# VHH binders against Asparagine synthetase domain-containing protein YML096W, part 16

Target 1, 314 residues: Asparagine synthetase domain-containing protein YML096W, of Saccharomyces cerevisiae (q04489r210to523)
Amino acid sequence: YEVTSEIDLNFTSLSEVSKNLYAVLRDSVKKRVESIHPRHIENSPIAVLFSGGIDCSVIVALICEVLQENDYKCGKPVIELLNVSFENPRTGLFPSDTPDRKLSINSAKTLQNLYPNVDIKLVEVDVPYDEYLKWKPFVINLMYPKQTEMDLSIAIAFFFASRGRGFLTSLNGERTPYQRHGIVLFSGLGADELYGGYHKFANKPPHELVEELTRQINNIYDRNLNRDDKVIAHNGVEVRYPFLDEYVIKLSTAEIPINFKVNKLILRKVASQYLKLDGISSEPKRAIQFGAKSAKMTKDGNKHGTDLLKENRN
Below, E stands for the ipSAE of ESMFold2; O stands for the ipSAE of OpenDDE; V2 stands for 0.75 times the mean of E and O plus 0.25 times the DockQ between their complexes.

## First folded at step 1 (VHH)

Design u15 (framework vhh_7ubx_2)
Fold by ESMFold2-Fast, scan of step 1:
Structure u15 (fold): chain B 314 residues (1-314), chain A 127 residues (1-127)
Amino acid sequence: as target 1 above (314 residues)
Amino acid sequence: QVQLVESGGGLVQPGGSLRLSCAASGFTFSSYAMTWVRQAPGKGPEWIATISTGGSTMRDDSTKGRFTISRDNAKNTLYLQMTSLKPEDTALYYCAKDIYGSEYDLPYSFTEGSDYRGPGTQVTVSS
């Protein structure tokens, strides 16, 4: 794919392109929901990797729209929002203190209010430090040949999210243990690469932004997807990536002007105008490893994200 | 009805080579990306390689120097050429059809788009 360098200063065009993006994203989600075997939907919820941010919240809202039009005969359909958060004894940070947990609680409430006919469960996946230490060597082996400490922090967050062992918090504050039942997991991967979600892009001139987004989308499989597939699939889960749909990628690269991608403007417009996610659409994106606080888990901390893991050397 | 039938597995010594084949029927083979996946005893499925409709390939870094995926659209057949085999390559090897046509010549991951898988062919690497 080649990302267009077109600039469009007409905000009527923004509304038109937003409508087109909403339509192709909805079709992308619909194809992926409808590809789930009926036996699995009837007895298993749909799971979503959930940080409370715009990317995953758009996916959840679109899943809800699709579920509301389909014939699911067993009660309310269930969506499991898997939100991972790490205990970090070095920093004194509890899972409840992570930015992703706080945002996820508020975003889940917004989605629950918008879709009362869907049973949306926020699964709070709290990772005790002892569990992190127990599974760290195993995840290092799964993510080979990716060997940096940054890769580990991302992989370990996805690993625990996909396992889905956590808690449901009731309206009165009571927390009960909960285990993921959904065998299909939706991810917002691809949105940052398509719509300019990384903070470093905010100040790039248009031609440099075009080059960077082109590089990112064409390299997404090697850089992110290959690693994440290995870690997530180990837990018996199939992942769906609606933003990586061929029609979504084609529209996003060829037909969305580059200036509509600054700080995910086009995606925020879809979220606010077509999905009524106004509060969520203004929240800045954080990478899952930083929002979940899986980075710098040891006493010495990881100061260099590209450092090679000693545990993975011969 | 979609059918995928793998063949070519067997017992080989370390350092040996094997070529796996997957015969496809019941769909327009040339319109779909195809994937090879393996599963070792007690482990989950591991993605190996995907080939797009146009022939572009994506391979796992741990095997990309040793394994080559290819397709013959005229024969509706997918191949995996394996060289320098190691005991760690011992697994049941499956081919898989992507759910979505790859009209843009981009590969899909097995965990996302696979709606049909074959029964598999066993590869055992032992001396």
Scores: ipSAE 0.000, ipTM 0.138, lowest interface PAE 18.1, mean pLDDT 73

Design u16 (framework vhh_7ubx_2)
Fold by ESMFold2-Fast, scan of step 1:
Structure u16 (fold): chain B 314 residues (1-314), chain A 125 residues (1-125)
Amino acid sequence: as target 1 above (314 residues)
Amino acid sequence: QVQLVESGGGLVQPGGSLRLSCAASGFTFSDYAMTWVRQAPGKGPEWIATITSGGSTMRDDSTKGRFTISRDNAKNTLYLQMTSLKPEDTALYYCARHESFYSGLKYEDSYMDVRGPGTQVTVSS
């Protein structure tokens, strides 16, 4: 795939391209929902890897639109939003205190209000530090050959999300244990690579942004997909990647002007214009954070995610 | 108190070289990824390079052949070695510390929580 360097300053073009992206992305979601047996949807809900950010929220909204086209004999269809939050004793933050958890609660409420005919459950997956230490060696082995701290932090978040053991919190704060039932997980993977979501892209000149996004999308299997897929699949679930649909990628790379990708402008336009998701934050750090000193959770490890994990089996 | 102070800027002719330094104080320098960013008059900030606490470097493609980022943890100092300077390299150069360096669901979502006042580099004949 080659990302277009086209710059379009026509204000009408943004709305036209947004309409086309909405249609293609909705079809991508529809194909993946329809590949799930109806009995499975009714008895085993659809699960979504959920940070409360715009990528996964767009996917949830599109799933809801597709589900609303069907009449279900077993009542409302269920969507499980799996939100992982880690206790980091070095920063003093508990899972409930993380910015990502708070964003996820607010985004889930927005989606629940927009889609009352879908039973949207926010599953709060809290990971105590001791649980992290217990499962860390297992996840490291599962993600081989990738061994950086950044790869580990992402892999372990997906591991705990896919296990799906968490809580549902009522309006009065009562927390009830909950286990994921859905065996199909939807992920927002690909949106950052297609629409310029990584923080470092925010101020790049168009020619550098074209080169970087082209590199990112063509390397997605090595960087993200292979790691995430095998960690999630270990828990007996199948992952769906609507943003990596061939038609979505083709439209996004060939037909969306590069200037529409600054801060995910085109995706935010789809979200606001077609999905009424205006209230969902695009703030930096909307995803799960381990905190400034989280890399030190690996003994003798460096703080930064590109450093190799030490081979210490003592 | 946490502080970053850049030095080494100045007026240099095209084709020249400069070494910028960033002195860090008030925190454990060796624990943080450090970044060089520049801002030309009337333009937004442009990321140049990042160095992790372990010494791994990530560099912008437009400058990676001419600019080298490095660090000396014993001196709490970050460096940017610039060669073959061009008029378009004229900018205020900042060093910055990363507050967070990754997200559990995203590959990277770090931002700079502390930056210095900058050191001016002017490339002119």
Scores: ipSAE 0.000, ipTM 0.160, lowest interface PAE 12.1, mean pLDDT 74

## First folded at step 2 (VHH)

Design b13f (framework vhh_6fv0_2; at its last look DockQ between E and O 0.03; V2 from the best seeds 0.00; counts 0 for: pae O 12.7 > 2, placed apart)
Fold by ESMFold2, look of step 2:
Structure b13f (fold): chain B 314 residues (1-314), chain A 129 residues (1-129)
Amino acid sequence: as target 1 above (314 residues)
Amino acid sequence: QVQLQESGGGLVQPGGSLRLSCAASGFTFSSYAMYWVRQAPEKGLEWVSTISGSGGRTYYKDSVKGRFTVSRDNAKNTLYLQMNSLKPEDAAQYYCAKDQIYGDYVFEDSPYSGTFDYRGQGTQVTVSS
């Protein structure tokens, strides 16, 4: 694939481009839901790797729209949102207290309110640090030959999410142990590579962004094939990637102006305009940088997980 | 490289005025939305104002609306914040920040939801009796 270098400086095509993306993404999700054997969809939940971010929330909303087009004999269909949170011994945060978990709780509540006829369960998969250390070498072996830090982070989160051992938390705070039942797991993988979601893409001029996104999306197929085979065999899940549908990628790389692919602008527009995810689509990714040589950012100054940026002020 | 330099802070009595400036270099200034943010010593960063790349759209935190005016001079690569009717709660270190989105766009449903970075040391605004 080759990412277009087209720029729409005044954003005059934003509405039409967002409508076209919504259409192909909806079709991608629809065919991936409808290809689940009918007895499985009637008898088993659909699982989603869920961070509370926009990528997975769009997928959940689209799954709900597809499910509402069908009549179900057994009552409400069930979606299991698998949220993995790791203990961080350096910050002292337990898995249940991390910013990512808090975002997931809020996003799940938004989705539950939008789709009351779907039973949306937030499954809180807590991973203590000693459990992470226990399984880290095993997951590293599963992901060979890929060895990047990003691929490791994805594979570890996927591994624990696909195990699906966690808790449901009621409105009054009571936690009940819960085991995933869904064997089809949806993932938002690809959205960052298609729509410029990684912080490392920040401040790239358009021509460099074109080159980087082209490289990222062309490498992701090799990464996904090799990384996921062992997890599928080990944890008994079938994983589906709506953003990696051929038509989604073709439209996204060729038809969406490059300046719509910064901070997932085009995907955030789809979420707000077509899926009523205004709260989730407006969550900022903050980047806070101080010019003082010894200044450091704290989490109190970094609402929404702001990263520490380097400056060339010396 | 992107450079941002804030100036114009100072000591002012309640009800007074200050005009902050932000000199920008190292990027095509008019192609990016700009932000003002502030930080009091005990608090995290707080969004204050946003202006689109062309200057045609402006947004303000509710507590400063009607008192502060953001503007830009794209010929001089300079961002401004006119602060009138200053209150003690406005005292903070003020920073300007650059949006990462190329083009004349600000998110219409949430102007603060954009992506930005900042690289200046800021300028101190002190409001005391």
Scores: ipSAE 0.204, ipTM 0.624, lowest interface PAE 4.5, mean pLDDT 78
Fold by OpenDDE, look of step 2:
Structure b13f (fold): chain B 314 residues (1-314), chain A 129 residues (1-129)
Amino acid sequence: as target 1 above (314 residues)
Amino acid sequence: QVQLQESGGGLVQPGGSLRLSCAASGFTFSSYAMYWVRQAPEKGLEWVSTISGSGGRTYYKDSVKGRFTVSRDNAKNTLYLQMNSLKPEDAAQYYCAKDQIYGDYVFEDSPYSGTFDYRGQGTQVTVSS
């Protein structure tokens, strides 16, 4: 894929481009939802890896739209939002106190309000530090040959999220243990690569951004999918990637001006204009990386995401 | 409705100074980064400066560094551009623009983020001897 270097300085095409992106994304999600068989209402087959960010929120909204179009005779369709949070002994924060968890709660509420005909369940996957340590060696083995701290942070988050053991919180604050039922998981992977969601892109001139995004999308299979799929598949679930649909990628790379791919501007526009996700779309990109803060849980405060794992330092 | 109105443009001699103002309304001013952009005759739109919502971060085009200063008064919903040591090449229609994204999302040194959704009518700056 080749990312276009076109710049629309006046944003004259923003409305049209956002419309086209919405259409292609909707179709991508629709295809992936409709291919799920059997759709037994009693056993919701659909879960979403959910950080509360714009990418996964857009996916949830689109899934809801597709589900609402389908005449479900047997009650409200269920969507499980799988949110993982880690205990951090260094900071003393509990999983429920993390900014990521808070964001996920707020975003889930927004989605629940927008789609009352869908039973949206936020599954709060809390990972105690002891549990993290217990499974850490196993996850390291699964993600091989990836060996960075960043890889571990991402992989272990996906491992626990996809396992789907967590809690549901009622309106009164009561927590009940919950195990996910969904066997098809949706991921927002690709949104950052397509629409400039990484912080490292923020300081790049347009020509460098083009190069970087081109590299990211073309390497996504090796860099991300190989790692993520292995870890998630261990839990006996299938993962689907709507942003990595062929038509989504083609449109996004070739037809969206590069200046619309800064901090996911174009995706935010889609969210606000077509999905009524104004609150989520306007949320500043906070370095809320799904599980990325797990790398900072280690007592060795000086670890960088690019550092190799110590266990692999023979 | 978002409104941006520039003022303070005029005719100055090379080496002179101007102070541009942009009055903003229709949104929470302090919650958005603001931009100065300019367009000279027969040239495209050019980025000049960015200031974060809080005013704590400022960025400049290389050619105006040391000469131009962007600032804002959030209590007055006003954006400013102090232009000193003006050059003929600075002559242009100057526009203030509002960032589209709520919050302090101005990334480090990214003069190219150009994510504005509204722009004023502009004020003309002419530099002539």
Scores: ipSAE 0.000, ipTM 0.257, lowest interface PAE 12.7, mean pLDDT 85
ESMFold2 (binder alone), look of step 2: mean pLDDT 81; pTM 0.823

Design b13s (framework vhh_surovatamig_d1; at its last look DockQ between E and O 0.01; V2 from the best seeds 0.00; counts 0 for: pae E 20.6 > 2, placed apart)
Fold by OpenDDE, look of step 2:
Structure b13s (fold): chain B 314 residues (1-314), chain A 129 residues (1-129)
Amino acid sequence: as target 1 above (314 residues)
Amino acid sequence: EVQLVESGGGLVQPGGSLRLSCAASGFTFSSYAMSWVRQAPGKGLEWVATISGSGGRTDYVDSVKGRFTISRDNAKKSLYLQMNSLRAEDTAVYYCAKDQIYGDYVFEDSPYSGTFDYRGQGTLVTVSS
């Protein structure tokens, strides 16, 4: 794929481009929802890897739209939002106190309000530090040949999220243990690569951004999918990637001006204009990526995401 | 809703000076870099200058370096462009523009600050004898 170098300084095509992106994303999600069989198993075949960010929120909204078009004989369809948070002994923060968890709660509420006919469950996957340490060597082995701290942080987050062991919180604040039932997991992977979601891209000139995004999307299968699929598949679930649909990628790379791919501007436009996700769409991109803070849980505060893993290789 | 309102444009003689202002609302002003862009008659939009959210860093197109100064008052949610030694080539509609990036803006060697997502209606600057 080749990312276009076209710049629309006047944003004259923003409305049209956003409309087209919405259409192709909707179709991508629709295909992936409708191909799920059997649908009758406890009316909850679908889970979403959920950080509370714009990417996964858009996916959830689109899934809800598709589900609302279908006549379910047995009650409200269920969607499980799988949010993982780690205990951090260094900071003293509990999983419930992390900014990511807070974001996920707020975003889930927004989605629940928008789609009252869908039973949206936020599954809070809390990972104690001792459990993190216990599974860390195993995850390192699964993600091989990837060997960076960033890889570990992402992989281990996906491992625990996809396992789906967590809690549901009631309106009164009561927490009950909950195990994921969904066997098909949706991921927002691809959105950052397509629409310039990484912080490292924020200050790049357009020509560099084109090069970087081109590199990212063409390497996504080797860098991300290979790692993520192995880790998630261990838990006996299938993962689907709506943003990596052929038509989504083609349209996004070739037809969207490069200046619309800064901080996911085009995706935010889709979210606000077509999915009523104004609150989520306007939220500033926080450096907090799903599971990224797990790398900083070690006592040695000086680890960088690009550092190679030195410990616990069997 | 993001609103940007430019003012201060007008007719000025070559070699003269003019100060443009932009009043911003609808977003956390201090959190975003702000820019001036301009459009000359018959030409496309051109980036002129950018200032970081804190005001600590600035960048300019080469043609205005040493003549134009971008500044901001975060308390007043205002952006300014002091234009000195004006030339006929500076004749354009000048627009205030909000950056897309939330947080600290790092200027790299880029001819394009095309990271803005909102702009005002513009103010006309005419440099003529």
Scores: ipSAE 0.000, ipTM 0.248, lowest interface PAE 14.2, mean pLDDT 85
Fold by ESMFold2, look of step 2:
Structure b13s (fold): chain B 314 residues (1-314), chain A 129 residues (1-129)
Amino acid sequence: as target 1 above (314 residues)
Amino acid sequence: EVQLVESGGGLVQPGGSLRLSCAASGFTFSSYAMSWVRQAPGKGLEWVATISGSGGRTDYVDSVKGRFTISRDNAKKSLYLQMNSLRAEDTAVYYCAKDQIYGDYVFEDSPYSGTFDYRGQGTLVTVSS
């Protein structure tokens, strides 16, 4: 794929481009929901890797729209939002007041209010430090040949999210243990690469942004999917990536002006215009690995994502 | 219904010791970090100590390090604070707190002071010569 260098300085095509993106995203989600084998549909097969950010919230909203097209006579369909949080090893606290968990709670409530006919469950996957240490060597072995601290931080966050062992929290603060039922996990992976979600892109001139986004989308399987698929598949789930649909990528790379791909402008426009996610569309995207504090999951809070893992192996 | 009941407070002379207890019910105790928070007469709430859900990690405000020890027994759903070498400045009502709203603590910026909506009625500790 090659990302277009076209610039629309006055944003004159923003509305039409956002309409076209919404259409292909909706089709991408629809075919990924409708291809779930019928034997699984009655067992609440759908979960979402959920940080509360715009990427995953758009996916949840689109899933809800697809589900509402169907007549469910036996009760509400269920979507499980899997939000992972790691105990802070310096304090031993589960971060109930973290920006990630607060964002996830607020975003889940927004989605629940918009789609009252879908049972949207926020599953709080809290990972104690002891549990993290127990599974770290196993995840390292699963993610071979990737060996950086960034790779581990990402992979272990996906590992625990895909296990889906967590809690449902009632309005009065009561928690009950909960095990996901979803076997098809939807992920917002690809949105940063397509729509310029990484903060490092905010200051790049257009020609550098074109080059970088082109590089990232062409390498996404080697950098992200290969590692994540191995870890997620171990937990008996299949992951689906609506942003990586063939037609989504073709439209996103070829037909969206490059200046609409700064801080995910075009995706935020889709969210506000077509999905009524105004409150969420203003929030910065947080990748699961950054919002789940897995990158800070050592006693050395200053480790960087390119550090090798040799000292972290059991 | 979350219930937290503190006990073990009382009068003690400077240099003395007390052990506070907190009985917890109405939630999965082992899944949550627990904290002790105190309120001195005429002052706001001050974080004292926190322990992880498993009990493997603890942290303390600097003024009590080396003197206070937080612990928990998950089988008994109980939280404890052993207070040694007590000083007059430790005089306060001590609260046991469930830490759903206390989680943005950064090690280099400790301690974080926030809202503790889930706490008990407190137990008074008075350190007076």
Scores: ipSAE 0.000, ipTM 0.110, lowest interface PAE 20.6, mean pLDDT 75
ESMFold2 (binder alone), look of step 2: mean pLDDT 79; pTM 0.809

Design b13u (framework vhh_7ubx_2; at its last look DockQ between E and O 0.01; V2 from the best seeds 0.00; counts 0 for: pae E 23.9 > 2, unsure alone 62.1 < 65, placed apart)
Fold by ESMFold2, look of step 2:
Structure b13u (fold): chain B 314 residues (1-314), chain A 128 residues (1-128)
Amino acid sequence: as target 1 above (314 residues)
Amino acid sequence: QVQLVESGGGLVQPGGSLRLSCAASGFTFSSYAMTWVRQAPGKGPEWIATITSGGSTMRDDSTKGRFTISRDNAKNTLYLQMTSLKPEDTALYYCAKDQIYGDYVFEDSPYSGTFDYRGPGTQVTVSS
């Protein structure tokens, strides 16, 4: 892929480009929902890796629109939003107190209000520190040859999210143990690479942004997919990536002016204009990895995401 | 501690049949849903079939009734009977265990949890 260097300083194409992006994103999600065998619809087959950010919220909204077009024999369709949070051993911060959990709760409520005919369940996957330590060596072995702290942070978050063992929390704070039923797990992976979501992109001149986004989308299989697929497949689910649909990538790289790809401007426009996600579209960016909490889960002090892991059986 | 060992794979002609076995140890086999998954070279994992602790089965439509999952709880063994094999069935076939804790078992809900353990797999190759 080559990312276009086109700049539209007056935003004259914004309305048309956002309409076209919405259409291809909707088609991408529709294909990935409709390829789920109809018998599985009765067993609540759909889950989403959910951080509460705009990427995953757009995917949830589009899934809900697709599901509402279909007739059902067994009542409301169910979507499971899998939000993982780790205990922080350095500070004693409980998983329920993390900023990512709080954002996820707010975003889930917005989506529940927009789609009352879909049973949207926020599954709070809390990971105590001893559970993290128990599975850490296993995940390190699954993610071979990737061996950095950033790789571990991402992989272990996906491992526990895809395991899907957590809680549903009522309005009064009472929690019920819950095990996911979803066998197809939707991920917002690709949105940051396509639409300039990483913080480090905020101040780059356009020519540097074009080069960086081109590099990011062409390397996404090496950086993300090989690691993530291995870890998630261990838990017996299939992951689907609507932003990585061939037509989504072709439109996004070739037809969206580069200045619409700063802080996901074009995706935020789609969310507000076509999906009524105004409240979410203004929320701070959150990464799928939940990684600041995961990356800091060591007694050895703080580590950078590129630091090599120590002995994996320690 | 948990061990799953697949067997029964091999080279077979198109239209042939194979029966795969998965010997399980280190856990109470009868309490868990069990799953067959396959992975062809260069492709992602593909779910084939699941059988609940109570014996209810679910199969992916892509095999169109050619594959039958079963279990023998007395022998701690999971089976996959494959018939009318095609070249596109060539893959590594492995069994996987769901981890079930207490009250989370749903007899009619075969996709209840994680596959924490899998076997090394058995190779099935379909060629003339």
Scores: ipSAE 0.000, ipTM 0.090, lowest interface PAE 23.9, mean pLDDT 74
Fold by OpenDDE, look of step 2:
Structure b13u (fold): chain B 314 residues (1-314), chain A 128 residues (1-128)
Amino acid sequence: as target 1 above (314 residues)
Amino acid sequence: QVQLVESGGGLVQPGGSLRLSCAASGFTFSSYAMTWVRQAPGKGPEWIATITSGGSTMRDDSTKGRFTISRDNAKNTLYLQMTSLKPEDTALYYCAKDQIYGDYVFEDSPYSGTFDYRGPGTQVTVSS
């Protein structure tokens, strides 16, 4: 795929481009939802790896739209939002206190309000530090040949999220243990690569941004999917990637001006204009401050995401 | 809603000076980098300068030394002081808001198109 270097300084094409992207994304999600058979009445077949960010929120909204169009004879369709949070003994933060968890709660509420005819369940997957340490070696083996701290952080999050053991929180604040039922998981993977969602892309000149995004999307299978699929598949579930639909990628790379691919501007436009996700779309992706990454959970100082995992320090 | 309104443009003789202003509203002005760009008839957009709370950068051409970017955060206003104007400076001048919130290293970043809002522009015409 080739990312276009076109700049629309006047944003004259923003409305049209956002419309086209919405259409292609909707179709991508629709295809992937409708291919799920049988839709067993008793078990929600659909779960979403959910961070509370714009990417996964857009996917959830689109899934809800598709589900509402389908005449479900038996009750409200269920969607499980799988949000993982880790205990950090260094900071003393509990899983419930993490910024990511808070974001997920807010986003889930927004979605629940928008789609009252869908039973949207936020599954809070809390990972104690002891459990993290217990499974860490196993996850490292699964993600091989990837061996960076960043890879581990991502892989282990997907491992626990996809396992789907967590809690549901009631309106009164009561928490009950919950196990995921969904066997088809949706992921927002690809959105950052297509629409410049990574902070490292910030402030790059257009030519560099084009090069970087081109590299990201063309290497996504090797860098991300191979790792993620292995880890998630261990839990007996399949993952679907709406943003990696052929038509989505083709439109996104070739037809969207490069200046619309900074901080996911174009995706935010789609979210606000077509999905009523204004509250979520305006939230600046808080730079996942490196601080919340599992890599910073260890007492050992200045680990960089690019650092290789040291075998022996258990 | 983010609003940017440019003013101060007009007709000026070669060698003259103009001061452009951009009134900003609808966002925390001091937290974002602000940029001036221009577009001349038949030409593509040109980056002029960007300013943050930490400093400013200017394109490395004939505008350097003649143009100065500044800001008043108390007034939510961006400025472009232009001196020794030339016919080649004739263009529509735009004020633009950067998409990036907070402190970032901009010194290495020429015009990247990393803005999400711009004003309607103010016309500058340099002619004898």
Scores: ipSAE 0.000, ipTM 0.230, lowest interface PAE 14.2, mean pLDDT 85
ESMFold2 (binder alone), look of step 2: mean pLDDT 75; pTM 0.747

